# Ledger of designs, part 71: VHH binders against Profilin-1 (pfn-1)

Target 1, 132 residues: Profilin-1 (pfn-1), of Caenorhabditis elegans (q9xw16)
Amino acid sequence: MSGWNAYIDTMTAAAPSIKRCAIVGAADGSVWARTEADNVFKASEEELKTFVALFNDVTQVPAKGADIEGVHYVVPRTEESLIFGKKENTGFFAVKTKSAVLIAVYEGPNEVAAQVRKAVESMQTYLNNAGY
Below, E stands for the ipSAE of ESMFold2; O stands for the ipSAE of OpenDDE; V2 stands for 0.75 times the mean of E and O plus 0.25 times the DockQ between their complexes.

## First folded at step 9 (VHH)

Design ua60 (framework vhh_7pa5_2; at its last look DockQ between E and O 0.78; V2 from the best seeds 0.00; counts 0 for: pae E 2.3 > 2, unsure alone 61.4 < 65)
Fold by OpenDDE, look of step 10:
Structure ua60 (fold): chain B 132 residues (1-132), chain A 125 residues (1-125)
Amino acid sequence: as target 1 above (132 residues)
Amino acid sequence: QVQLVESGGGMVQPGGSLRLSCAASGFTFSSYAMSWVRRAPGKGPEWVSTISGSGGSTSYADSVKGRFTISRDNAKNTLYLQMNSLKPEDTALYYCATGGPTPPPLSGEDDFDPWGQGTQVTVSS
């Protein structure tokens, strides 16, 4: 649908444990691209607006958790531009670039998390280097 | 199958106005931000404006702020761009696309590949 879909495909290819993925505007949570078909990323615009605002102060997020697609996640780790959430055998990595937030929801044992993080952070680095 | 069909372009004098339309199909229109992008002859693609899925948020390139207005009708699966106070510098082929600003090429090449054919806007005295 747009050039941003290629970025979704790149991340999901790099980490097969990613079940759903989205790229949204960092300022407003608007959806630029997302997984579709059998694995539709279903977070609403309103929810995403709230989510991307978490990056304004990530230090408070671990105490509160984070919601994506109506699911509440515990947040074991945050960095300036990264939020990591967990729930049972699922989790998510969200990273912020200059203009976007990349969100990857994954399913699997804890061991898969490293690959998911790497995929998302690699894309983050690429976009930041490109000024996005 | 995703389809985006732009229309409403034409030739106008400086200071004139045009209203572009983009008819979308093949996806859940209201779930995505939509953007206008333009390409002038000999230049790369330039992001023009973006509107969120709900229409509650809009953004514009500095070059068009105050002159252009992006809007959408989700019931009609249609994106609009009202262009006022047109300048010769606005001359370009205008495309609509899903998402925000134009992403950088992953291959490192300028492979701008719009989904639609675009609509030509020519501003000339």
Scores: ipSAE 0.856, ipTM 0.922, lowest interface PAE 0.5, mean pLDDT 94
Fold by ESMFold2, look of step 10:
Structure ua60 (fold): chain B 132 residues (1-132), chain A 125 residues (1-125)
Amino acid sequence: as target 1 above (132 residues)
Amino acid sequence: QVQLVESGGGMVQPGGSLRLSCAASGFTFSSYAMSWVRRAPGKGPEWVSTISGSGGSTSYADSVKGRFTISRDNAKNTLYLQMNSLKPEDTALYYCATGGPTPPPLSGEDDFDPWGQGTQVTVSS
């Protein structure tokens, strides 16, 4: 395995409420790393290609929502490099770096969402500072 | 347990061709992007090429674009690198890896080695 799996492990350790996550190429949604085994991240290539393209104009995403793993999420807010999706007591945070998109799917109350966001944004900052 | 076994290297004169193979096991091969990375003598790793899980998207380092072709056979869990018009600067130990371009190491993980054994490519007269 490449060192991208270590990034998966670091994010899930930092925010244990993350149930599934992936690192995908920002240009094409190709899977570089993901959670596996009993918690496999199971989005299709077509879905991920559509998903990463949302970052081309995040201001239009709240009107449409976003799909990951065949689940439709309401997107209450976006930022230039961040998309936050909600469905009942689950959600996701996705952040874009220069070359990748980090996606974390979590379960739990609002306090958990803050932990998940912090975990993915910390990794986003690390990768951006390294030129990724 | 993930296993990646590279093969197909050898010695060739400038302008020659080689085809590298990477046999993969222990994970769902078709779900992952795969990359080739090379390490020349006395130098650090250099990313060469990446292919998406389905094979529908490819990318190449500028130094190899137009000469190298990455491909995969998901039924055989095998990644390939067709190397044409080889140059002396292509001499390196070639590795396959899961994922996109080689990531930076995480803080405090200096002795983690994500590369396998590799296959040697030597281009000389």
Scores: ipSAE 0.483, ipTM 0.772, lowest interface PAE 2.3, mean pLDDT 87
Fold by ESMFold2-Fast, scan of step 9:
Structure ua60 (fold): chain B 132 residues (1-132), chain A 125 residues (1-125)
Amino acid sequence: as target 1 above (132 residues)
Amino acid sequence: QVQLVESGGGMVQPGGSLRLSCAASGFTFSSYAMSWVRRAPGKGPEWVSTISGSGGSTSYADSVKGRFTISRDNAKNTLYLQMNSLKPEDTALYYCATGGPTPPPLSGEDDFDPWGQGTQVTVSS
Protein backbone atom coordinates (compact mmCIF):
# COMPACT_ATOMS: atom_id res chain seq x y z
CA MET B 1 0.00 0.00 0.00
CA SER B 2 1.92 3.03 1.35
CA GLY B 3 5.71 3.29 1.49
CA TRP B 4 5.92 1.44 4.84
CA ASN B 5 4.52 -1.68 3.14
CA ALA B 6 7.80 -2.01 1.21
CA TYR B 7 9.59 -2.44 4.55
CA ILE B 8 7.27 -5.31 5.47
CA ASP B 9 7.98 -6.96 2.10
CA THR B 10 11.74 -6.52 2.50
CA MET B 11 11.83 -8.12 5.96
CA THR B 12 9.64 -11.08 4.99
CA ALA B 13 11.72 -11.70 1.86
CA ALA B 14 14.94 -11.63 3.92
CA ALA B 15 13.57 -14.02 6.58
CA PRO B 16 10.87 -16.37 5.23
CA SER B 17 10.20 -17.76 8.74
CA ILE B 18 8.50 -14.48 9.65
CA LYS B 19 4.82 -15.44 9.94
CA ARG B 20 3.44 -11.96 10.76
CA CYS B 21 4.98 -8.54 11.19
CA ALA B 22 4.13 -4.91 11.68
CA ILE B 23 5.62 -1.44 11.80
CA VAL B 24 4.04 0.72 14.48
CA GLY B 25 4.54 4.21 15.87
CA ALA B 26 7.04 4.34 18.74
CA ALA B 27 5.02 7.02 20.57
CA ASP B 28 1.56 5.40 20.46
CA GLY B 29 1.76 1.91 18.94
CA SER B 30 -0.45 2.91 16.00
CA VAL B 31 -0.21 0.57 13.01
CA TRP B 32 1.64 2.02 10.00
CA ALA B 33 2.01 -1.23 8.05
CA ARG B 34 1.39 -4.92 8.73
CA THR B 35 1.06 -8.28 7.04
CA GLU B 36 -2.51 -8.99 5.87
CA ALA B 37 -4.92 -11.76 4.75
CA ASP B 38 -3.79 -15.22 5.89
CA ASN B 39 -0.86 -13.61 7.73
CA VAL B 40 -2.71 -10.69 9.30
CA PHE B 41 -0.97 -9.16 12.34
CA LYS B 42 -3.87 -8.96 14.80
CA ALA B 43 -2.66 -6.94 17.80
CA SER B 44 -5.06 -4.24 19.04
CA GLU B 45 -4.04 -0.58 19.27
CA GLU B 46 -4.37 -0.81 23.08
CA GLU B 47 -2.05 -3.83 23.26
CA LEU B 48 0.49 -2.15 20.96
CA LYS B 49 0.43 1.06 23.04
CA THR B 50 1.34 -1.06 26.07
CA PHE B 51 3.98 -2.95 24.10
CA VAL B 52 5.87 0.09 22.74
CA ALA B 53 5.91 1.59 26.25
CA LEU B 54 8.08 -1.37 27.31
CA PHE B 55 10.98 0.32 25.47
CA ASN B 56 10.90 3.13 28.06
CA ASP B 57 12.62 0.73 30.48
CA VAL B 58 13.63 -2.58 28.88
CA THR B 59 15.24 -3.80 32.15
CA GLN B 60 11.74 -4.43 33.59
CA VAL B 61 10.60 -6.66 30.72
CA PRO B 62 12.18 -10.05 31.61
CA ALA B 63 10.34 -10.08 34.96
CA LYS B 64 6.94 -9.48 33.28
CA GLY B 65 7.20 -10.89 29.78
CA ALA B 66 5.43 -9.30 26.82
CA ASP B 67 2.06 -9.68 25.13
CA ILE B 68 1.64 -9.63 21.35
CA GLU B 69 -1.61 -10.63 19.59
CA GLY B 70 -3.00 -11.85 22.92
CA VAL B 71 -0.10 -14.29 23.34
CA HIS B 72 2.11 -13.97 26.41
CA TYR B 73 5.80 -14.42 25.56
CA VAL B 74 8.64 -15.20 27.95
CA VAL B 75 11.36 -12.58 27.49
CA PRO B 76 14.62 -14.11 28.77
CA ARG B 77 16.61 -10.86 28.50
CA THR B 78 16.61 -7.57 26.64
CA GLU B 79 19.16 -5.38 24.90
CA GLU B 80 18.96 -1.64 24.36
CA SER B 81 16.24 -1.07 21.74
CA LEU B 82 15.65 -4.84 21.32
CA ILE B 83 13.01 -7.02 22.97
CA PHE B 84 12.62 -10.66 21.97
CA GLY B 85 10.59 -13.52 23.30
CA LYS B 86 9.63 -17.15 22.92
CA LYS B 87 6.43 -19.18 23.32
CA GLU B 88 6.79 -22.85 22.36
CA ASN B 89 7.47 -22.99 18.59
CA THR B 90 6.81 -19.27 18.08
CA GLY B 91 8.87 -16.22 18.89
CA PHE B 92 9.26 -12.55 18.14
CA PHE B 93 11.84 -9.82 17.71
CA ALA B 94 10.96 -6.17 18.22
CA VAL B 95 13.33 -3.25 17.66
CA LYS B 96 12.83 0.43 18.31
CA THR B 97 14.03 3.36 16.23
CA LYS B 98 13.40 7.05 16.97
CA SER B 99 10.02 7.02 15.20
CA ALA B 100 8.97 3.36 14.88
CA VAL B 101 8.92 -0.11 16.40
CA LEU B 102 9.37 -3.06 14.04
CA ILE B 103 7.78 -6.31 15.24
CA ALA B 104 8.31 -9.71 13.61
CA VAL B 105 6.54 -12.86 14.82
CA TYR B 106 8.11 -16.02 13.48
CA GLU B 107 7.45 -19.73 13.63
CA GLY B 108 10.10 -22.40 13.80
CA PRO B 109 12.94 -23.73 15.93
CA ASN B 110 15.67 -21.57 17.50
CA GLU B 111 17.90 -22.24 14.48
CA VAL B 112 15.87 -19.85 12.28
CA ALA B 113 15.67 -17.07 14.90
CA ALA B 114 19.04 -15.64 13.82
CA GLN B 115 17.71 -14.91 10.30
CA VAL B 116 14.67 -13.09 11.71
CA ARG B 117 16.79 -11.04 14.10
CA LYS B 118 19.18 -10.09 11.29
CA ALA B 119 16.30 -8.96 9.03
CA VAL B 120 14.74 -6.79 11.75
CA GLU B 121 18.05 -5.29 12.94
CA SER B 122 19.05 -4.53 9.33
CA MET B 123 15.90 -2.46 8.85
CA GLN B 124 16.45 -0.80 12.25
CA THR B 125 19.95 0.25 11.18
CA TYR B 126 18.66 1.58 7.85
CA LEU B 127 15.95 3.65 9.54
CA ASN B 128 18.31 4.96 12.25
CA ASN B 129 20.81 6.05 9.60
CA ALA B 130 17.99 7.94 7.82
CA GLY B 131 17.01 9.73 11.05
CA TYR B 132 13.93 7.63 11.74
CA GLN A 1 -8.37 -3.43 -3.83
CA VAL A 2 -7.17 -0.48 -1.74
CA GLN A 3 -8.68 2.80 -2.90
CA LEU A 4 -8.10 6.29 -1.49
CA VAL A 5 -10.02 9.18 -3.07
CA GLU A 6 -9.15 12.73 -2.02
CA SER A 7 -11.48 15.71 -2.45
CA GLY A 8 -12.22 19.19 -1.09
CA GLY A 9 -9.36 21.17 -2.61
CA GLY A 10 -9.76 24.46 -4.41
CA MET A 11 -8.54 28.03 -4.71
CA VAL A 12 -8.56 30.30 -1.66
CA GLN A 13 -7.12 33.62 -0.55
CA PRO A 14 -4.41 33.76 2.15
CA GLY A 15 -6.07 33.40 5.55
CA GLY A 16 -8.87 31.27 4.09
CA SER A 17 -9.99 27.76 5.05
CA LEU A 18 -10.61 24.44 3.28
CA ARG A 19 -11.66 20.99 4.49
CA LEU A 20 -10.19 18.00 2.68
CA SER A 21 -11.71 14.51 2.67
CA CYS A 22 -10.27 11.09 1.87
CA ALA A 23 -12.68 8.24 1.18
CA ALA A 24 -11.04 4.88 1.90
CA SER A 25 -12.03 1.37 0.81
CA GLY A 26 -10.54 -2.09 0.40
CA PHE A 27 -8.92 -2.45 3.83
CA THR A 28 -9.78 -2.31 7.54
CA PHE A 29 -9.66 1.47 7.81
CA SER A 30 -10.00 1.66 11.63
CA SER A 31 -6.94 -0.60 12.13
CA TYR A 32 -4.51 1.77 10.38
CA ALA A 33 -2.99 5.11 11.17
CA MET A 34 -3.69 7.56 8.34
CA SER A 35 -1.65 10.51 7.08
CA TRP A 36 -1.91 13.55 4.87
CA VAL A 37 1.10 14.17 2.60
CA ARG A 38 1.51 17.07 0.19
CA ARG A 39 3.66 17.71 -2.88
CA ALA A 40 4.30 21.27 -4.01
CA PRO A 41 5.38 21.99 -7.62
CA GLY A 42 9.06 21.05 -8.03
CA LYS A 43 9.32 19.69 -4.47
CA GLY A 44 9.44 16.25 -2.91
CA PRO A 45 6.68 14.88 -0.66
CA GLU A 46 6.19 16.61 2.69
CA TRP A 47 4.40 14.79 5.50
CA VAL A 48 1.64 16.98 6.99
CA SER A 49 -0.21 15.05 9.71
CA THR A 50 -0.99 11.57 11.11
CA ILE A 51 -3.89 10.19 13.14
CA SER A 52 -3.98 6.81 14.91
CA GLY A 53 -6.54 4.14 13.97
CA SER A 54 -8.73 4.97 16.98
CA GLY A 55 -8.30 8.71 16.50
CA GLY A 56 -6.84 8.89 20.00
CA SER A 57 -3.53 10.45 18.98
CA THR A 58 -2.50 12.96 16.33
CA SER A 59 0.75 14.54 15.17
CA TYR A 60 1.57 17.45 12.87
CA ALA A 61 4.46 18.88 10.91
CA ASP A 62 5.79 22.07 12.49
CA SER A 63 4.80 24.05 9.36
CA VAL A 64 1.07 23.36 9.93
CA LYS A 65 0.77 22.93 13.71
CA GLY A 66 -1.93 25.15 15.17
CA ARG A 67 -3.52 25.76 11.76
CA PHE A 68 -4.52 22.28 10.54
CA THR A 69 -6.61 19.62 12.32
CA ILE A 70 -6.69 15.97 11.26
CA SER A 71 -9.72 13.84 12.13
CA ARG A 72 -11.45 10.64 11.00
CA ASP A 73 -14.89 9.02 10.95
CA ASN A 74 -14.34 5.27 11.12
CA ALA A 75 -18.04 4.50 10.55
CA LYS A 76 -17.77 6.28 7.17
CA ASN A 77 -14.21 5.16 6.33
CA THR A 78 -13.29 8.82 5.84
CA LEU A 79 -10.24 10.89 6.83
CA TYR A 80 -10.41 14.71 7.07
CA LEU A 81 -8.02 17.66 7.16
CA GLN A 82 -9.39 21.00 8.33
CA MET A 83 -7.05 23.70 7.03
CA ASN A 84 -7.28 27.17 8.60
CA SER A 85 -5.19 30.32 8.16
CA LEU A 86 -3.94 29.09 4.78
CA LYS A 87 -0.69 30.54 3.40
CA PRO A 88 0.71 30.61 -0.16
CA GLU A 89 3.29 28.05 1.05
CA ASP A 90 0.43 25.55 1.58
CA THR A 91 -0.15 25.38 -2.21
CA ALA A 92 0.27 21.71 -3.19
CA LEU A 93 -1.41 18.49 -4.26
CA TYR A 94 -2.65 16.81 -1.07
CA TYR A 95 -2.72 13.02 -0.74
CA CYS A 96 -3.91 10.69 2.00
CA ALA A 97 -1.90 7.57 2.82
CA THR A 98 -1.98 4.66 5.21
CA GLY A 99 0.53 4.74 8.02
CA GLY A 100 2.67 7.29 9.78
CA PRO A 101 5.17 9.85 8.44
CA THR A 102 6.55 9.15 4.96
CA PRO A 103 9.41 6.64 5.26
CA PRO A 104 12.84 7.02 3.64
CA PRO A 105 12.87 5.29 0.23
CA LEU A 106 14.32 1.81 -0.06
CA SER A 107 16.79 1.08 -2.88
CA GLY A 108 14.87 1.09 -6.18
CA GLU A 109 11.70 2.54 -4.61
CA ASP A 110 9.88 5.79 -5.42
CA ASP A 111 10.02 8.33 -2.59
CA PHE A 112 6.20 8.39 -2.50
CA ASP A 113 3.62 6.36 -4.44
CA PRO A 114 0.11 7.63 -3.61
CA TRP A 115 -2.95 5.41 -4.13
CA GLY A 116 -5.23 8.30 -5.10
CA GLN A 117 -5.15 11.22 -7.52
CA GLY A 118 -4.76 13.84 -4.80
CA THR A 119 -6.67 17.09 -4.42
CA GLN A 120 -5.17 20.45 -5.45
CA VAL A 121 -4.99 23.32 -2.97
CA THR A 122 -3.99 26.71 -4.33
CA VAL A 123 -3.55 29.69 -2.01
CA SER A 124 -2.99 32.98 -3.83
CA SER A 125 -3.78 36.61 -3.54
Scores: ipSAE 0.662, ipTM 0.840, lowest interface PAE 1.1, mean pLDDT 89
ESMFold2 (binder alone), look of step 10: mean pLDDT 76; pTM 0.752

Design ua61 (framework vhh_7pa5_2; at its last look DockQ between E and O 0.85; V2 from the best seeds 0.00; counts 0 for: pae E 3.3 > 2, unsure alone 58.7 < 65)
Fold by ESMFold2, look of step 10:
Structure ua61 (fold): chain B 132 residues (1-132), chain A 126 residues (1-126)
Amino acid sequence: as target 1 above (132 residues)
Amino acid sequence: QVQLVESGGGMVQPGGSLRLSCAASGFTFSSYAMSWVRRAPGKGPEWVSTISGSGGSTSYADSVKGRFTISRDNAKNTLYLQMNSLKPEDTALYYCATGGPEPPPLPESDSEFDPWGQGTQVTVSS
């Protein structure tokens, strides 16, 4: 198994509201690691390729939203390396590093969104500091 | 239970060719990027090449570009590395792995556990 699975485990432990997550290549959306079994992260390679390309210009994303796992999310806010999506009582945070995009899909009220964001940004910071 | 079994190594003269195989089981092979990594005697792991789940995207370390070709057969759950124009510096134990290039270790890790399996030996000499 890939050492990227440890990153999946760390994020899900830090933010229990995360239902599914994945680490994908920033250039092509290829899956490096993901949650599995009854928590399988179910995005196609083509969907992920389109998704990671959103980081090429995050300012355009709020106008069109984002699709992950066949679900369309409104994107109320972006930052240079972060996309936040919402649909009903679910949402996602995605962060980009030099080599990868970390995606976490969560369920719950807005109060849990902060812990999800913190979990993905902590890993983003660690990877950036290591040159990834 | 993820299992990766490498094969196809051997001894070859400089300028020769070998094709490595990696038989995969225990996971949805076509959903994951796959990589080749090598470990020369007394050295740490060196990333060689990565291929996307569909096989539509490939990348290579500079040291092997133009000489090595990564490929996969998702119907057979098998990853390949075609190695041409082999050089003595390609001598190493070759492993396959799921995912992209190996990540940095997490800061709280104090394990000396080596996740690499048996690998397949490639020796380029004389």
Scores: ipSAE 0.330, ipTM 0.697, lowest interface PAE 3.3, mean pLDDT 85
Fold by OpenDDE, look of step 10:
Structure ua61 (fold): chain B 132 residues (1-132), chain A 126 residues (1-126)
Amino acid sequence: as target 1 above (132 residues)
Amino acid sequence: QVQLVESGGGMVQPGGSLRLSCAASGFTFSSYAMSWVRRAPGKGPEWVSTISGSGGSTSYADSVKGRFTISRDNAKNTLYLQMNSLKPEDTALYYCATGGPEPPPLPESDSEFDPWGQGTQVTVSS
């Protein structure tokens, strides 16, 4: 659909445990690209608007958690541009660039989280270096 | 198959107006932000404007703020760009695209991949 779909494909290829993935505008949560077909990323625009706003103060996020696709996640870890959520055998990594937020929802044992994080952080670094 | 078809371009004098349209198909239109991008002769692509899926949020390049208005009709799967107070510098081929600003190329990506349509030519000249 757009050039951003290539980024979705790159992240999902790098971490097979990623079930759904999206790239959204950091300012408004608008969807730029997302997984489709059997793995549709289903977060609403309003939900994403709220989600991306979490990056304005990540220090508060662990206390309240984060919602994606109508699912509430506990947030064991935040960094300046990273939010890690977990729920049972699922979780998500969200990373913020200058203009975008990359969200990857994964399923699997705790060991798969490292691959997912690496995938999204790698993309984050690439985009930041490109000025995005 | 995703299709984007731009229309509404033409030749106008400075200070004139045009309204571009983009007919979208092959995807859930309302679920995605949409953008206008333009390419002037000899220049790279320039992001013009973005509108969220619902239309509740819009953004513009500084070069077009106050003159251009992006909008959409999700029932018609159509994106619009109202262009007022046109300047010669606005002369370009205009494309619509899904998402926000155009991303940088990936090293492994096919350089021949072009997600844009054929575009619509806008020429501002006295």
Scores: ipSAE 0.791, ipTM 0.900, lowest interface PAE 0.5, mean pLDDT 93
Fold by ESMFold2-Fast, scan of step 9:
Structure ua61 (fold): chain B 132 residues (1-132), chain A 126 residues (1-126)
Amino acid sequence: as target 1 above (132 residues)
Amino acid sequence: QVQLVESGGGMVQPGGSLRLSCAASGFTFSSYAMSWVRRAPGKGPEWVSTISGSGGSTSYADSVKGRFTISRDNAKNTLYLQMNSLKPEDTALYYCATGGPEPPPLPESDSEFDPWGQGTQVTVSS
């Protein structure tokens, strides 16, 4: 494994409600690291390529929503480097850095969502500060 | 467990060619991007190239563009690096790894963990 696996471990430890998580290339959506086994992140490379392209113009995303692991999420709003969505009791947070997109899928109420967002944004900040 | 075994290195004169291989096991190879990374004597790791899981996209360090070609055979769980027009500056131990360019280490990371396996030595010399 690469050192990207440590980033998956750190995010899931910081927010235990994360069910599945991945780090993918910002340019092409290729998988660099992901959760495996019983909590494998199941998105196809084609779906991820489409997903990371959403960061080229996040202002269009709330009108269309976003698809992750074959699930269509309602995206209520976006920020320049943040897309998040909801589908019943599930949700996701995705943040972009220069080199990567970090995606965390979680289950639970809004209180749980706040913890997941904090974990993902903390990692984004760390990578941005390192030039990634 | 994840295992990556590099091979195909050797000694070659400047201008020569070598084809490196990386045999992967213990994970779903076709789902992961794969990279080649090299370590020259007395230097830190330098990223060389990355290929997506499907093989549909590739990227290269500026120092190797036009000379090296990364490819993969998902049916054989094998990653390749075709190296042409080799230069003395390409002399290094070559490793394969999952994912894109190696990230910065995290503060809580196991500092004794070396993610690089045995590697395969490439020596370009007259």
Scores: ipSAE 0.602, ipTM 0.830, lowest interface PAE 1.3, mean pLDDT 88
ESMFold2 (binder alone), look of step 10: mean pLDDT 74; pTM 0.734

Design ua62 (framework vhh_7pa5_2)
Fold by ESMFold2-Fast, scan of step 9:
Structure ua62 (fold): chain B 132 residues (1-132), chain A 126 residues (1-126)
Amino acid sequence: as target 1 above (132 residues)
Amino acid sequence: QVQLVESGGGMVQPGGSLRLSCAASGFTFSSYAMSWVRRAPGKGPEWVSTISGSGGSTSYADSVKGRFTISRDNAKNTLYLQMNSLKPEDTALYYCATGGSEPPPLPGSEDTFDPWGQGTQVTVSS
């Protein structure tokens, strides 16, 4: 079936080290699509609303870090439409498009992190070009 | 598999009302934002309204604000669209979808975008 979950499948196929991911609304953090079953992305609407609001001023994020699925991540730096963080052997990349935020949680060393970043940035570019 | 089944459409005169329903199955309905999207004959899809998973936030296209109300019953896995003060311009096939709007075609499939079922037809005419 198509829909936004087909985009989750595309990202996870491109970077198998992604453990959980979601596509959420940029305005309110509402879930549009997410990984399910054994890989369900478990973040509350309240947490996601707080998270997407970080993109209003990404320069403030390294001082406070970011919370995803109840886990606090250290954010070493940000770029205009990119927030990423690390906590031990887990990490995430989150990118903002015109109307959505893509969040991918992964496990592994810096080598796999680069693959995950490439996957989410490729999808970000595609969605922006499609008007999303 | 995710299944969405729309119903409640029909023919109505200008100024009339209809209530559309979308029965959802195959996923955790209460965790997902849901939208109504419509397609008029010969035109592309137009987003109509979105409701968050909890029902705590709603948004509407400018063309339907004040006339349409989106709601959901998470216990019944059902999405609703109450349409009041219907206009001929509201004539379209109405679809429900997960997320904040209709997703674009997947990369490499731009010419064959047909992600939803049959929808429910709304015709507003005298």
Scores: ipSAE 0.384, ipTM 0.717, lowest interface PAE 2.4, mean pLDDT 85

Design ua63 (from u14 with P107E E109S Y110D F111T D112N P113Y; framework vhh_7pa5_2; at its last look DockQ between E and O 0.81; V2 from the best seeds 0.00; counts 0 for: pae E 2.5 > 2)
Fold by OpenDDE, look of step 10:
Structure ua63 (fold): chain B 132 residues (1-132), chain A 124 residues (1-124)
Amino acid sequence: as target 1 above (132 residues)
Amino acid sequence: QVQLVESGGGMVQPGGSLRLSCAASGFTFSSYAMSWVRRAPGKGPEWVSTISGSGGSTSYADSVKGRFTISRDNAKNTLYLQMNSLKPEDTALYYCATGGPTPPPLEGSDTNYWGQGTQVTVSS
């Protein structure tokens, strides 16, 4: 569909527990690429606009959690460019680059989270090194 | 199958105007941001503008701010670029693409999925 879809495919291939994934604009939450078909990433533009704004002050996020695709996640902690949340056997990792936010929603036991984090952070590093 | 078809290019004198169109099909158009990218002879791709899925947010390269306007008609699955006050430096092949700015290349993949492009030539 677009060049950004290659990044979606790369992340999902690196972490099979990722169920849905999206790349959105860091400034406005606009969707650049997302998983489709049976695993459509369904967050609305308005929701994503709110989500990406969380990176403006990540210190406040643990207190209120984060919503993705109408699901509320508990956020144990944050880093400057990393927000992650958990809900039962699901969770998400979101990383911010210069221009984009990468979001991966996963399902599985807690042990799969490390692989998901690695996948999105690897992509984050790649994009940052490329100036994106 | 995703398809993007650009049109509206042509030759104009400096200070002139053009309106480009991009007909999109094969995906949920309104769900994605859309962008214009251009490639001038001998130069790499240059991001021009992006518009969010709803059209509520737009962004522009500094080189075209105040002169170009991106818009979309989601009912028609069409992206537009109104180009005013054209300069010779705007001469390029213009492409539309899904998403934001052009992504960097990934090893073993072609990250530039655009249409055939439409030629814009600004010359006196």
Scores: ipSAE 0.870, ipTM 0.927, lowest interface PAE 0.5, mean pLDDT 94
Fold by ESMFold2, look of step 10:
Structure ua63 (fold): chain B 132 residues (1-132), chain A 124 residues (1-124)
Amino acid sequence: as target 1 above (132 residues)
Amino acid sequence: QVQLVESGGGMVQPGGSLRLSCAASGFTFSSYAMSWVRRAPGKGPEWVSTISGSGGSTSYADSVKGRFTISRDNAKNTLYLQMNSLKPEDTALYYCATGGPTPPPLEGSDTNYWGQGTQVTVSS
């Protein structure tokens, strides 16, 4: 495996509430790494292409929500390079770097959402600083 | 267990051609982007090319654009690199890897798996 799977492992270790996650190419949604086995991140290339395109104008995302793994999430807010989605006791954080989008799907109350956000943002910062 | 086995290297004169293959097993090949990476002795890894899981998107390092072509056969779980107009500067061990361009190492870890690779030597 490429070194991108180590990034998956680092994020899931930092925030155990992450149930599935992936790193995908920002231009086309191609999968660089994902959780596997019993926690397979199950999004098609077509769905991921649509998802990463949301970052082209994050201000439009709260009005329509976002779909990941065939699940529709309400998007309460966005930031320039971050989309937060929620559905019942689950949610996701997605962050964009220069070359990639990091996606983490989690379960738990709002308290654990902060851990998930910190985990993906820490990795976003690291990759951006390295030119990725 | 993920296995990636490179083949097709050899010695060739400048201007020659070689076709590398990478046989993949132990994972859903068609779901992952795949890359070729090369390493000259005493140098770090240099990204060469990436192809998306479906094969619909490709990208190349500037040093190989127009000379190398990445492709895949998802029915055979095989990744290819067609190398034309080879130059002495292309001499290296060539490896395939899952994912996009090689990421920066995480602190204190070598995050890249490197098998044996396949040697390409371009000399007169």
Scores: ipSAE 0.412, ipTM 0.744, lowest interface PAE 2.5, mean pLDDT 87
Fold by ESMFold2-Fast, scan of step 9:
Structure ua63 (fold): chain B 132 residues (1-132), chain A 124 residues (1-124)
Amino acid sequence: as target 1 above (132 residues)
Amino acid sequence: QVQLVESGGGMVQPGGSLRLSCAASGFTFSSYAMSWVRRAPGKGPEWVSTISGSGGSTSYADSVKGRFTISRDNAKNTLYLQMNSLKPEDTALYYCATGGPTPPPLEGSDTNYWGQGTQVTVSS
């Protein structure tokens, strides 16, 4: 397929609680890679364009929340290049690199969130170090 | 199974034009951004251009801006690269790929990023 699919495979292997994930262009939200089949990441290109624009000013996001795959998430706080949200037993972590945004949707209790965050942030660090 | 098959390469003189095609199958083509990447003899891969799934957004490497145009026909699952004002420096094997600019390789990855490609040779 493409080299970006290897990143999807690596993240899902590192954190089995990830149910769906995608790598999208930071500038336009276009899909570069995503989970497929039974775990297809279903966000539209229009929704993703809106989502990646949140990284232009992450300080505004906790007041508004964020929408992924038509689901509204409460965003308790943000960091410079990290947005994460919760909705009952579902959550997401999204991180921005220079060129991409990595989005992972997971299911499970709070105890598994740390593993998902670690997987996404590890990938963010790798891509940033490579100039992406 | 995802398959990408490139075609349309050939030999042209400097200043000439070629149109490359990439026939895609095995995935929802319209949902994915697509790129062209090239590899010149003895050099590493160079990203050339990317187009969004909808076709509404495009980007180009500085070396090809104003000369190359990327486009797609989602009804035919086909990606195109129109190459104008070709230069000897454009001589390379051209590949299509899913996604944006070429990602760095992951340690221990066995993933094949490109197929056999289509050869473009620009010479007098």
Scores: ipSAE 0.622, ipTM 0.828, lowest interface PAE 1.2, mean pLDDT 87
ESMFold2 (binder alone), look of step 10: mean pLDDT 78; pTM 0.783

Design ua64 (from u14 with G108S E109D Y110E F111Y D112N P113Y; framework vhh_7pa5_2)
Fold by ESMFold2-Fast, scan of step 9:
Structure ua64 (fold): chain B 132 residues (1-132), chain A 124 residues (1-124)
Amino acid sequence: as target 1 above (132 residues)
Amino acid sequence: QVQLVESGGGMVQPGGSLRLSCAASGFTFSSYAMSWVRRAPGKGPEWVSTISGSGGSTSYADSVKGRFTISRDNAKNTLYLQMNSLKPEDTALYYCATGGPTPPPLPSDEYNYWGQGTQVTVSS
């Protein structure tokens, strides 16, 4: 049995414009849960290990961007424990908790981005309050 | 969707060893971190150990560090837990799960019991 997939289901229900998402370990980028089938989040463990390491110094990220699922995103700015990026009509939000990194890839206009950010940040708050 | 079947439990004396197995099916096993979780009589679930999808990263609860070793064979879709220097306090039902440490319950979460697991009893 897997309990972390319930968190994926909760985020995608709250923001239906999330195309793919994952919950990965903050220390190593290992996948704890992800969307599957036609919505499979297909980043490799090696790419995710590199990605979660970006949270060690988010101030460096806008200069170099970020790679998710083999796609290079422009990161216009970062906030504490938040990295987000855009590439044409797609984008992502990634937030770090004590133990995890939540990554949501979406497609759509800026109104959609706001809903996705809210869903991811709400889950970040819940996990942090629970010690995760 | 996901099917996990634990085995290898039994009765053992303090100081003894046991090796647990978890046979996985229904998902891309090598892409997921895997964990062992246990539930002692009268207690809630306690996370024991996690291994990354590649097997390159492992972590352990303080109560088992130095005594237990988690490993996996991705070609066989099988997770293992080698338990050495067993103590009476290790007596529990042992379960495997996909993902990292046991997640906290969601506010709207329905309480789901872990499956049957495999029973480990450490007694003289």
Scores: ipSAE 0.402, ipTM 0.744, lowest interface PAE 2.3, mean pLDDT 85

